# Designs tried in a protein design chat: miniprotein binders against q56419. Part 7

Target 1, 326 residues: q56419
Amino acid sequence: MEGRTLEEVQEEVFKRHGVLVPKKELEDLAKALEEAGLLLTEKVEARLKEEEEKLKRERPMRLAGLSYPEGEREARAFLEAFRASYPGEGEEARVLLMPHLEPSRVPEVYGAALAALEKTPPPERIYLVGVAHRPLKEKAAALPVPFQTPFGPALPDLPALQALDALLPFELFNTPLAFREEHSLELPLFFLKGRFPEARVLPLLVARRSPELGEALKVVLRDFPGLLVLAVDLSHVGPRFGDTPLTRTLAEEARRRDLGFLERLAEGEPEAALAFLGANPTRIDGVEVVASLLPLLRERKGKVLAHRLDLEAPTLSAVGAGTLVL

## First folded at step 3 (miniprotein)

Design C6
Fold by ESMFold2-Fast, scan of step 3:
Structure C6 (fold): chain B 326 residues (1-326), chain A 104 residues (1-104)
Amino acid sequence: as target 1 above (326 residues)
Amino acid sequence: SMEEKIEELAWKLIKLALELFELVKQGADPEEILKKMFEFIEVVLELYELTKEMNNPEAERWLKETIRLVEEFLKAFEEGNVDKAVEILRKIAETAAKLAEALS
């Protein structure tokens, strides 16, 4: 380890963990960790540079063959199977809230979203707002390139993206690498492109609440009307997310919390939905998206079509997913 | 490449298993132990997805055994049975090593 003696490392381990590590084992471990760390750093830097360059041209599929089929025909059959998982009829959507959780975990919730899209006239463009799972240089970002899907590329709406960029106090196209592996855009996009193959897309990520984004989007939507999609998951509960192991009581609390949040959004009361979460604290990754889009959600009434809290038994954890039409 | 990604994850899996063993053995903070365990589970799930693509039956076998042992560990940990949790982590480290061999 550079700048540290092995005796100092051993003392630190003993102080922090109360364990004496034999010097030879510590030396071998330190050498292996240094070699692995250097190799990983060099490989990561090289890969990131190559990926960033590729992202200037297009955003390739990352989850094809994993979360959805690669082939168009197989992808179409897959999409139809999800629609069949929801026994109800949809409602026309001007705003759609849908999940970005692994689709096979909550097929009826994605089916409800598909039912809503079936009742919705084809939009010229889709404002697809997801959650950043990687750091952004700004509160929000967009990537103005074609996103590949099994149904062909989802083309960016460049005029609408440029109009949005012009209205924002920050550079909209600020973090291309954040889009390299971003399931909150890729998974909803699979379903949206399957239903609306001609629609152009504004792929947007929110990392932290940006009221200026909501204000700018309200203006842009007036000039460039389209479907607004909030791709957000609901409660994240259990040890995988830093909580205690899931119990029946904790699961019921999560379901109540999710539904209370969605029902308030359905009443056109997004501030009340956020206040409800503040009074009933949990990790919901969509909070920052909803808080950013307040001007677009106020006084829009709608309906909760589906909700599920999906259990991940190996981790005693769960993630909530829902479909809301406004 | 896919091979470089698998190698990276296999190394990370071994490192996390050994760190978990040491943390539990010394009676570290339960929150720290759980955090490290979930880092371990994330790597296991990533490797599972990659080995599915590669069609590697031996890796799949050891990965399934690792998941089974993780479930046993979480149960022992919840019960406050530290000795059993340590023994299960030792087995997890052994199966992680076999998984790494299968992936090499």
Scores: ipSAE 0.000, ipTM 0.184, lowest interface PAE 16.4, mean pLDDT 80

Design C7
Fold by ESMFold2-Fast, scan of step 3:
Structure C7 (fold): chain B 326 residues (1-326), chain A 104 residues (1-104)
Amino acid sequence: as target 1 above (326 residues)
Amino acid sequence: SMEEKIRYLAEILAELAWMLAELVKQGADPEEIKELMEYFIELVKFLYELTKEMNNPEAERWLKETIRLVEEFLKAFEEGNVDKAVEILRKIAETAAKLAEALS
């Protein structure tokens, strides 16, 4: 009954249906709704617990057959098509920034990432840092289970994850359910596993800026060298994201914001990149990731390989995507 | 805490051992389960390293029993004794679960 009195409910029913419902019947209805709500809550809690138990075995594919092909052969052809969408050559990456939005929306941007991976020696492990789209109990989290892909499971790097956890002031394995439906890890991982099938993975989610994560990763990367991947999207503009409808001016501003941010990162100036965004850094979902990883990004020069502002015409909204090699 | 992390990983080991037992029982191709087997062995080794400084005699007992069973499992599996391998994996699931309980 959501804060309404029985008298108010009775009056509303009379106004809409011309029938005065006796208080006893309204009381019985309220009790039945309360009991139904408790049963629904219990069922939801039981289901979430079952899902959490399943995540102790593996992280299954959620977007197979939707964002990428389920079969290995078809998945390989899909990768080749995306690489072909980018006419340029890549650069060797020690740090790769790539998107996590739907790949079919920005094939040339994912193609640029694949081009960079082609020029990169196979890493023993990949530090894959995505953005949490569900609440985390802490500022960051990881899940130490195999992540299924069409190319076989991506296996966690347990020694490196433990080294990382030991340096953090919070439990790293703190929110398993946040990983159940997380495209910021699943979509980049599809491309990374296809290119580097033998690499172990550290699947990391950032919810809020964590300078302690960046400091810890700097130490861990020294003992456990690997490829650092920032899986982040750029500007989010338009009504879908709480802004006014997209105009040419807003689209040009978003493009300039994205490129200015990426270009400053390419100069090895991540603090300058964050400052460039000014008072509204929340328009780029990678801000918290970059702010957390400052020690790993300083003085690393590189190149912006691709950028696109993808227009979602029905909602008059757009999302920026880019590929940056450091 | 370290104990909470070891408990969580021991629960993962128990679930993985049970899943491997079902796959082996169903006649899964060794190449198809190779990655899962590698992770299983890696997780056992990792748990052993994490418990070196642990002052919990009950947890140490269950971990040592789990390691002993893993060695028996690998031998049975290499010999092609499927029934024995499945039986041992189920025992590993049980001892890993007891390890997790000891840390609760």
Scores: ipSAE 0.006, ipTM 0.494, lowest interface PAE 10.8, mean pLDDT 85

Design C8
Fold by ESMFold2-Fast, scan of step 3:
Formats: C-alpha cells, structure tokens, sequence
Structure C8 (fold): chain B 326 residues (1-326), chain A 104 residues (1-104)
C-alpha cells in the first residue's frame, strides 16, 4: 500500500532526466493505468471463473510431454523403465507412501513404488492423498471429476467421495482451482493408473492437519475398502526452500530425519514419527498428511523400500523422497 | 487465425515492455516513455479480449503469467516504485516472448 507519491515520481524524473514532466500528463497516465488495472482484474476474475467451471467436468493433464509421455504406448514404456530402475522385489501394500517429486530425479524410488504395486492385488479404489501447493478454502479438499492420464481417465469414486463429504464438518469439494496444477496428485496418479487401470480414485489434498479427515476416512474405508496412497516428499533443504546452502552436515541431517520418520511409520508409530521430527527443521511436507491420517497409520507395520536425498547442485538444495509400504 | 493474432500481439507486447524498461532505465525523454506506456496498455487490453479464444495449454500458461505480471506492474507504477516497475517490465518481456514461442 505504501509507495512514492506522484509528485515524488515527477521530482525524481526531473532530477534524472533534467526535464519536468507535466503533472497533468502523469496524472492522466496514472488514471489510465488504474482504469486498465480494474479492467484487467475483472477479465482475470471472469477467466478464472471459466477455468473453475471447466474443472467441474474434468481435470486435464498438465505435465504430459514434460514429466511423462503423452502417448499411451510411450507412457507404458516410460513406466516400465522406472520399474526396471529398482532391482528389488516389492511387498504388498495396504498403505503406500510414495513421492510426488519430478520422477526423473528419483527413478529408483518410483521403481520401488511400482514394485510394491505389482505385489498388491488390484484395488477397487485408491485414496490418493497429496499435499496442497496452493491455498485451500478448508484444511482439505477433493475434486470429484475424471483426471486425464495417458492411460485414459482416472474416474472418481463418487459414492465414496460423497460418503466422505457427509462425514466432514466442512465442504469437501471446496477449491477446484487448487487441482488445476497439482503435481502431488498428477505425478503419483500417472504411475497408479498405469498399474491399476480399472481402479477408481479419491483425489484428496491436505493443506493443514485435519484430524477430522482421518477419522472420516477410517469410517469410509470400512464401507469402501481400497489402497491408501500418501503422495508426499520428505526433507526440503537449501536456498530454494528459504534455507542455507546445502552442506555435508545439512544433507546428513536431512537423511537422518527422513529415515527416522519413515522407520517410525514402518513400526506403526505415526505419533512417534511426528515427535521425532519436532519442529520439522528440514521441512518434511508429509507431516500434515501423516498428522491428518493418524487413525489409518497406527499399528500398521511395514517396510521402507527406498530412500534418496536428491541433490540439486546448481541451487545447492535437496529434496528427500522415499517409498514405504504398510 | 486467432492464434496468429495472439502471437503477433505477444511479440509486440514483449518488444514494448523491453523498450519501455530500457527507456526508463537509460533516462530517456519523458514524453517518449509516456507514449510507449500507452502503447503497452493498449496491447495488454487487446490480449485480454482474446483470452477466451486461446486453446493451446502451454500458451495459456504464459498468457496467465503475463497478465499476473502486468497487474503487479500497474501496482508498482501506481505506488511510484520505478525500479520495481522496470524489473517487472523485463519479466513481462520474457513471459510474453515465451507466449509467442508457444504459438509459433
């Protein structure tokens, strides 16, 4: 709100350019720019309303041709290449934690997730829980529309979504625009749809911890059993994330926190996993998801299949990624 | 075609934003600066009228980013923050150029 006055601008122009710009011309220009700004704001708002209306029908691919191939045949080959990057065998998952980081950065971590999916019986539905990278009107949201993928549309499980909505103290379908560009759902969904083409999906975003969501999901999963997928990244360290440049010590701390978090989840102790992180100094974004889903994670033992701290050398930053089956 | 029209306007916007930023930075004639700003505003308004005709997803992303930066530029100018306005104008030139590239 606070800035320089028109008279101060005129004085600065005179001092720098040695010429007096007539005050009336500056006032006329300022008025024209203000009027243009109002027109631009109205047109932007109308445009966003139209985008929101389109999202009530379907969610189009945003990362096709960038993070994964657009064509089905090429997408299938891409998915198999990621599986091949992980030399181990998977284990059956009732709950799968996998990353949403750019897949090419951590191919063996996605490969581990694919290995787990190969050992898992095809679910009727997938509860896909990502993290909101844009503001939500409520603590969590869902979008009850087909999500396009190279393997065909991932169809929403409308009965399960409606059952969930009925149990929550807030409107579940509250922020369609937040789903327009949400890689924490789109990237895991590519792999999940490739492996379970007939499964319906509940695409869920968590912005802030919602114990109500976990309690409601526990009830819904009894009536609508399915695979629970937590699509979360782990530590975020370095200048890209408002932190100091990555050092050996910071990288070791990030790995220690990532693995300590995952191992405690693998022991069926999600409260211990959260307590281990304390103030979350390396910014594990899965904290809000885990805190929301406590009732679904308690007493479920499992195994960490893979972990990687991905170094982004040009920015001296790193992001942790892991695959955990429960 | 409509996409050709949008591409031409995007190229013109990129050029105008770059020229305006350079004129202000170099301390050019104030009347020339004001004239260039008015031409810039006209092109922005024309692009907004054509937004609904845009079907290219990549181009649409750059168009949306360009509009966001234009709004930020207008706020900086209204506040009298010339240095910030110049910085934003250079960003507008970059995103408008990418919009044009997406349509070529």
Amino acid sequence: as target 1 above (326 residues)
Amino acid sequence: SMEEKIRELAEKLAKLAQELAELVKQGADPEEILKKMWEFIEVVIELYELTKEMNNPEALRWLEETFRLVEEFLEAFEEGNVDKAVEILRKIAETAAKLAEALS
Scores: ipSAE 0.000, ipTM 0.280, lowest interface PAE 11.8, mean pLDDT 83

Design D1
Fold by ESMFold2-Fast, scan of step 3:
Structure D1 (fold): chain B 326 residues (1-326), chain A 87 residues (1-87)
Amino acid sequence: as target 1 above (326 residues)
Amino acid sequence: GSTEELKEEIRLLVEAAEFLLELALELYEKGDLEEAIELLAWAVEILEEAAKLAHEAGLHDLVAEISRLMAEISKLIAEISREAVKR
């Protein structure tokens, strides 16, 4: 019988939680575990297989009771509170950019998204494009199963997903496990399902820029019209993200970078938006999503409804969040 | 700096332990008590190493945080172990 390598254990931890345990620490730990008589390998492998099989049928809620209420009544009251936190009216959206950051940290930004959804006629389907926080086998992926929410299951648009898969040079349904713990889809979906309970969804993750995804989506959207949602956060600054401690100056720079990016998208100039970020495009987590969806964003004018830089004082770090309607 | 690099390394160990805790809680909910205990025990070993590194570096706030998490996991191991015996 062959055991798993330390590289395979490290890759599994990274796949599930986006964290790499240094190889030396894993080697030291493996030695300690062998001496203690504890083994993780077979249990983790069996559990992953079970989770992958479960994901062939449905995607369960993971953040219920943590980021949003599990019960439908409580969940609706939660949505109303977020809508109330934004004093403005929305604008109709064909494309909506909204955050996937913890909602309680930027309630007015999610409130602005809800305001836009209130002005938007109910779509038959939502193309929900998030950011992969775990490795994908390909540049992008989708999971063609119902996603559970407090408002009932968000059903997949299977014909549209199949049409998309047929146009791509890679297998679209390539990494089911990446969807088990994915807040960039789950958190926006909570709000989208609450507003559009009858809409079907295409849950999509982007790990690396995929121009072929944007070209394929442009074709699919002609035959299967719907609302395009980019669920992306903006600047990530400070020690929590491998950067220097946040100062007022760095916070002002991050805010200007976020707004300059959003304003150029609102002008229908996504290439200019990417160019505006200069040599540091990876400081905004939505860069790969925007770069993949260029054909869908060009020449669409819109409006920035809200922006906030969320400050986490204990770590001297911040994450930008915004709502943009195109 | 080197202190920031060390804090990052310790944080990665804590995140790995939290990953094992999440898996263990899922196994516990499914009724796989023995497997849950094994993952929790591994999480404690990772946190012991993290706490040692933090202590040697004089990062007392981080030692306190790691020690709290270790205590919570140890309590959970005891609770699940008692439940397993009753079954």
Scores: ipSAE 0.000, ipTM 0.176, lowest interface PAE 15.1, mean pLDDT 81

Design D2
Fold by ESMFold2-Fast, scan of step 3:
Structure D2 (fold): chain B 326 residues (1-326), chain A 87 residues (1-87)
Amino acid sequence: as target 1 above (326 residues)
Amino acid sequence: GSTEELKERIRELVELAEWLLEAALYLYEKGDLELAIEILAEAVELLEEAAELAHEAGLHDLVAEISRLMAEISKLIAEISREAVKR
């Protein structure tokens, strides 16, 4: 921690513990901390380098045994249970918006997505667009390797990914480590691979709005047709997200913003959906994805199949989730 | 005596753990979530050792205080881990 002197540390310890620590003792502790911090940093850097090298070959499962079953048979039963949690019928999707939060929190919303996939003819490829939860070197990124799932590896569509890369003003394959622990891709991919085991995938992350991504994807989709999936969560409210504790009023505001956003997308009006949110005060993480994909969403009418605001009582927080077909 | 030597070692472990907690909070603010979690885990290990030494020395009030600090750090690890997965 640069900018901290031994005198400042001594004063901080006095304020926390009511004791003055001798300068020599603090000096010895500072040396021990610096060495421990250096060793931990070196160990973490070595592990990240090793994981980056592994990501050149494949993307392993991270949430197997936690968010979904590791075994294929158990994973199949898990999908069937989620489908059964949604009592309605699906609609055929050319574009599917689905959540990426923990599935067990919103089973009926994932069930609605499965219902839509049940009505959708098997695509040759899936354009899976998630939200970056770690910094990207560019506005968007992709990882052109097999993604492991309990249903076998989801293979990358290399020709389509390379066509996309060629049209972008930045390197598409720019941040492999961002894909190591990325639930906005892993969780939807589990459901998509279970339903469409033969489909190849384009795993895409958006960190900031990239209109050039949407324009490039419009061109690539013409030559490489497939299912477009927006894997986004809706409102994020409460202390878990740096916000005020959840109240009934805040929960109602989150639901209003979620549904108003989805309804405008269902009307084929993505610019109106973005305008409705304004400053995005309830932190819908799909905003940057929708803003990037405008040319793919305009004039496509559809239906909101499900919406839920998942209330996390211990943290006084909530996350919105929805399923929309276009 | 050996009791004073144990007290000194306990103090060193607790103070190092508190330094690591402060370093982890700085890393969390910078967005280095992975390193923050690793450093917080190390702080818990140091506090576990300090608690064992305090127990053997019969310093039961200090054991209680160290246990409270461990609980707060474990809570922080869980919070940062959830943010790393969901955000």
Scores: ipSAE 0.000, ipTM 0.136, lowest interface PAE 20.9, mean pLDDT 82

Design D3
Fold by ESMFold2-Fast, scan of step 3:
Structure D3 (fold): chain B 326 residues (1-326), chain A 87 residues (1-87)
Amino acid sequence: as target 1 above (326 residues)
Amino acid sequence: GSTEELKELIRYLVEMAEELLWEALDLYEKGDLEDAIELLAEAVYALEFAAELAHEAGLHDLVAEISRLMAEISKLIAEISREAVKR
């Protein structure tokens, strides 16, 4: 007798436990994932477009209730506590360098900035220069809308922003979405608005060194005088920033680099400050801002009011913060 | 991260899960059931990360859809595992 029974058994097995049934389900799932991927792209793009449209009207608070209080009264008490954390007196500032990291980590450094603002005549406008955490279409950008704060909206200086835009070889208002979540502007602005509630603001982000920005700002500041604020953090060291775990030696080196950088800026020697950082200047996020603003920093003497290297023990990492008046 | 970085990461994870499913299908056709199951498990892992990111972005409908797909892939893993034991 022939092996007909084996063929029948194979057919029954394929029919009962068929290879094709799970295969079809797998194919259907793959097609569903492809469709979901397309829908995901469309939904994300639609949401980003909605956020971009909102940013044409105002920049809402993102860190209220997290880094500072939402209510005006609570926000004022919070700001005054930072001033009280600094035991020294301030100096008048035409240029202020202050940090933008979480204020509660370096209260004395923010307190020093507040002390300087107390000694500074109220400016008509503040040129607030932060560091772009997100890619910009150009080397620098601005957002010409009110920035919400617990002390009311910080209004843009539209004539000064337009004058600046006209002098630049690129569109200044080029990346609105980069401003949606930008603590290098929001955190310093909280303190600046609390002290100078009537001042208008030019909110500026630098992604890469732009000498043309510094030259244009020098011209604009002549016609639209105001306070220049560099909102920058200093050394970034440890595993969180791609380095080895922090040691006492590395922490001491970071402190010396920060102070050497700030002291050279205080002597009115910004090129010497950049040169002092040597082969790895990108480890200080203020480098691109300082390099862009050279014409505004040369021959301007001042004083370092505070410095701290803030240690993040869980990550064995640290970030430097300082307050410098020029 | 930026919203563009978040968008790219979610897209990457969903595309990776899709590629893993198609590769698992090829392995299943060859009778490599254990390897097919391994790739399906990796696809679930990728979708879990995508769902976490979508949740952070406030895309609740997308979280629900990704979770549904994860459950269906897990069901397939169970069905193929039962077939592997019978073989």
Scores: ipSAE 0.000, ipTM 0.437, lowest interface PAE 11.1, mean pLDDT 81

Design D4
Fold by ESMFold2-Fast, scan of step 3:
Order: structure tokens, then C-alpha cells, then sequence
Structure D4 (fold): chain B 326 residues (1-326), chain A 87 residues (1-87)
């Protein structure tokens, strides 16, 4: 075009073919984000309200088809395969410490727990104490509804839960949504329900140490005797957990701390077990549960049946798991 | 509680992303293309955080919607970058 500079030609081309189109697209995207913000807030609120209402009636399976089979027959074969992965014999448990990480990663550790349950007379109820992976309104919580499993629903022990609630300085049933997706209860419960189908359950989560929980449980267990299960994992080491990549030295330190912790619990010395860990540099998540349950663990001797530090090679990290009977 | 905390976090992240996108639009209208792109990248980072929270909540449809919006922002960044850079 005669009389046009290169800059004028570029400005005209951008105006006709670029500058105006991105402006319209940015405006449309801003409206889409505004609408998405309303949709996100409304859908999150509606979904959480719907899930909370469902949790007033029952706790559905979340890990069926992923961590264990959905069908009862397949679930039974799966459980028996885990028992077979442990070559040893169990011992009777009054208190059982078992893991809650993915079972396929430490089958011999879950097998050891199953061996202990084989030697344990069927309890009327199980006090299942896991670790909260979501925030709780209080230091601990429970959900007083049936928990679905492939072996049928694990029914809540309502009288024992109400007795526990009455003794606590906080509302026990305080965070239902924390139970919606909680593997520290669901995975141990699969094994416990498979072995003790008639036992009622007290599904308990600990977020922070609660000495008042341990004192209350000591009273409730006197009137409502049952099996106490601590569903806890041990060391968490490596980059996923804020450490350097897993080395032989770090792995040996994690194993040393895991076993030293478990061995002191087996001596009936839970305070010594906590003191041995000091600042808990390998991040044993059982610390808060043990610290909460001190009155139930003192002077109770037992045996470590299994221990494994499971390597997660892609992240150069590891998680410890163990089975302890008291 | 944790429910109200999660809801508040998602709401805040999406609102902040919207604010950044509107700021990017104002910068774009002024011809400040580089600064507009910077704000769009900031919006994408917030939406990614919102998507991770939505994923943790099990809200698959919402995660897909957020990811779709992030893809549209990336397309606009590419178009604006092509306009800003002389070949």
C-alpha cells in the first residue's frame, strides 16, 4: 500500500487478525472463570453437604476394586493370600498394632497381623484407632455408622461410642467428612472384618495427641471389653517427606527407629518408646496415637511379629510398616 | 471445620485467578503484552492449586473443567506471545 510504513501495516494486520480476537477471548475466559468460581463454590458446597448427609447413614467403600476386591469371594481369597505371605505363627493380641499403607506393598506385615488374629479369640468389639489424614475439628473423632466392607457392614458399637463421648471434654462425632476417604481405617477394617465378622467397631481417628482420649478409653474398655487396634504406619523418609533421597544410611536409621519404637512398646514402656524417637526425625505417624493411648499400653508386654521398610523407587522414598502384639 | 476451610480455599483461589485474568485483560488493552502474559501465568498457577484441591475432594468433573480453562489460558498466552515477538 503506497504511503504505508511497515509498522502501520503490522498494526493493521494485528488489529484485523489478532489484537481484537484475543481481547474477546480474554473477556469470554474471564466470564468462564467467574462462572467456574460460582460452579466450584456451589458444587463443592452441594457435594460436601450431600456426602455429609450420606455419612449420617453409612460409610461406603472407597478402595474396593483398588486396594482390595469388591466381591466377597474374591476378597476372601485376597485375605487368605496375605495370610499365606507370612510364614510364621501368630500370637494372641489384646492390643494389635498393624499398618494402614497399601497392603500389596507389605503383604507379609498384614499376613503377620492376620496370624495374630487367628490366635485371638473373637472380640465382641474392636476399638480401631487410625490416623487422621484430613483435619479434624478436635484432636480425635469417631463416626457412629456402619462401615461397608466386602464381608458385609462393620456395625458401630453405639453404647460404647456413647459412653466414650460422655467422658470426653469435646464432641466425639465432630468431623464426619474426615471419614469419607480414610485409608487408616478402611484398610485395617477389611482384614479385621474378614477375620471377625460379628465384631462391632469403634472407628476412631487421632489428629493430635489426646491424653483425654486414652483416659476415657481406659474407662470404657473396663465396661465394654474388646480388641484395641492401632492402625499406624512407621517411618516416612525421603524427598516425598522433606528428606534427602533415600540412602542405605537413611534406610538403616529408619529401620533402627521403627524397631526401637516397637521393641519398647513390646516391653510395656510406651513413654520410653516416645523418648527413643526424640523429635521423631523419620516421621513415625504412630507417635500421636501412642501418645494418646499411654494408659492402655503401659506394663503390657508383647512381641514384634514383622517389620518392613517399603521402598517407593520413583520418589526415592520409603514407608515403614510393622505388626506388634501386646 | 475442614469442610469450610476447603470451600474457602477453593473459592479464594478461583476469585484470585479471575482477578488476575481481568488485570491481564486491562494490560492487554494498554498494549502491555509481556505483563499480560505474566498475569495469565499467575492465574494458571492458582487454578492448578484449585484443581489439586478439587481432585483431593474427589470432584472429577470440576477438575476437568478447571483443566479445560487452564488449556484456554495457555492458548491465549501463545497467541499473545506470537503478537509480541517479531519473527
Amino acid sequence: as target 1 above (326 residues)
Amino acid sequence: GSTEELKEKIRRLVEEAERLLREALELYEKGDLEEAIEKLFEAVELLWEAAELAHEAGLHDLVEEILRLMEEIYKLIEEIEREAVKR
Scores: ipSAE 0.000, ipTM 0.426, lowest interface PAE 13.5, mean pLDDT 83

Design D5
Fold by ESMFold2-Fast, scan of step 3:
Structure D5 (fold): chain B 326 residues (1-326), chain A 87 residues (1-87)
Amino acid sequence: as target 1 above (326 residues)
Amino acid sequence: GSTEELKEKIRRLVEEAERLLREALELYEKGDLEEAIRKLLEAVWLLIEAAELAHEAGLHDLVEEIEELMFEIMKLIEEIEREAVKR
């Protein structure tokens, strides 16, 4: 793509039409290009305002037909295939940690999450906490609208969301557009809605450490009990994440950091899990989520059901994924 | 005749370029900057072909308008490329 620039276009025009553009015409062209750039920006901004207004009513599927099937029957068969990918039995979850990366890359890890959901009594509501991949105006945000899925809309728990908002020192519903294309919520929600079709959801994104969110959630969960789901990926290694190409040593280090982190969470020691990462530097997705939810994770013992470090061969990079029940 | 057939070919190329521009705007809005740039570059090359055909038809005013649009799109590509580098 490097060779297709304004300079090459000007050369092609000269070659085909035999005229080099005079300096005055280049100045006029620069003004026209600036106006076109402003028009493009205005059109993009107008489109974003339209999308924001639509998000006040519902959150459409973005990954249907790409990461999961669009039709309900096909989606159900797809979900059951993931369950079949995990040969073990699950355990009941009060808190579930599961990944949000592309499911086809770690089918046994999603299968382990499904196994845990099979052993878990259907919750009235799910507190789904993902990682913001776009800037938020505040440390955390929620979107209080139905989220579309192939299994029907996942309805928001409006009373619980309002109770949460009332306890926070910031506006909870602060960045609707951050939810427009957010796979850390959409991909786990596909599996959660498939297993618990009647459960309402609190779709939450964390961008930065928010101890006030954890304290508020502790209060809300007492009055509005439900399943807490942390949708987080683990180590990110390789050039795609600012590292050198993946080596055996880097992969072993990533696996050790992932498992050490998960095992300490399984012992009910989330501060120890964070301290372990501080002593062993890592790029674990969701550190800010765990740090925000400390009051909900302390003294809750559980089990690591699955872990995988998945290689992205074209970029020589890898992402860790795990399933933990507490 | 042949001139009307040529005008229709030019019209189709320009319309396809405009379709690619609209698709690029959607991709830009969704944050897929790399794919947006690819669509805009495809539009530029269609406009180069349209300008060549317009030249063959002796439509000098149309050539100038197509070339101006082509350069405007190239400027947008440069701006989006700068945004992509910033992440």
Scores: ipSAE 0.000, ipTM 0.142, lowest interface PAE 16.8, mean pLDDT 80

Design D6
Fold by ESMFold2-Fast, scan of step 3:
Structure D6 (fold): chain B 326 residues (1-326), chain A 87 residues (1-87)
Amino acid sequence: as target 1 above (326 residues)
Amino acid sequence: GSTEELKEKILRLVEEAFRLLEEALELYEKGDLEAAIEKLAEAVRLLGEAAKLAHEAGLHDLVAEISWLMEAISLLIELISEEAVKR
């Protein structure tokens, strides 16, 4: 950010007070504003550099005590309560689609994910693919450091991450600051680490569709087999997302689009799932992840275990969440 | 065309976000920290809309610039919030 110009300051003073301030006083004011602006920018830049440096060592918990308990015993009880909220037995997953929405809002959906994880053999590593809520310098990114959880640190699979990086036409370990406050990784990781404490993790963010990521992951998964997890939410509807207040018709449209999307993925037809959404009018945030991972999703049949459209009454808005095993 | 209209919409959102940022800094200088934070939060929301549209338009350099602004403003909110609790 640059300080105000002398011309802009003079124009504003004239408009507000109908007088022209002497040039010397305006020069002094402009200099003071520029100095204050520069100091604020320097403080922000220094803090960004400091936070980026910290992320070279580890990724600390941000949502402990807010979205999940910070103590290990309380976290374990929390996990069991979520599992108990889902009455089904689950299915074995080679690919798991689960939400990253606030867990307390959709406990049955996270419970379904836990049920699937119970039926799944412990993987050596988890490819955790979330959605970037901040723009990335590249189409996708990863952070190759331990991610703290109440169950201990989720360790990065460095050999697999390096193999992935080598196959991509861009630097994978870009934009580390995007990982500082990223719930699409932190919230699913809490559940995954609780169930598979020994598994290493590849924490991946997708900001824009990257077919090259899907092709590279297909190669890496052959040498480094593991569980693929798509941590995505479904429809986002209502005034908070640019629509009119939520109506029954809009809610039914969102549910139909969510289920149609998931059901086509369950048939092993990810291109059909994307085509079904068209311009994505209910704003399913998994679109860029699915579009990036096409080679990993084709011809994998599975089952939708749970779906819910969670109503956010204060904003007359709703967010869809689902659990799909492939 | 639709491409030109999309570019104009992105520009308007970014311009409005900058106006909110300037208002926030003026409020901060006057010691109205709560009002400053409110304006900064709204600026971040508008930049998020602009980033989404810029991504759709394939304007990757602009997406990177908006990303930097969103992070810088978010950290500025944290800094002002810390100052508010200290006094």
Scores: ipSAE 0.011, ipTM 0.425, lowest interface PAE 9.6, mean pLDDT 83

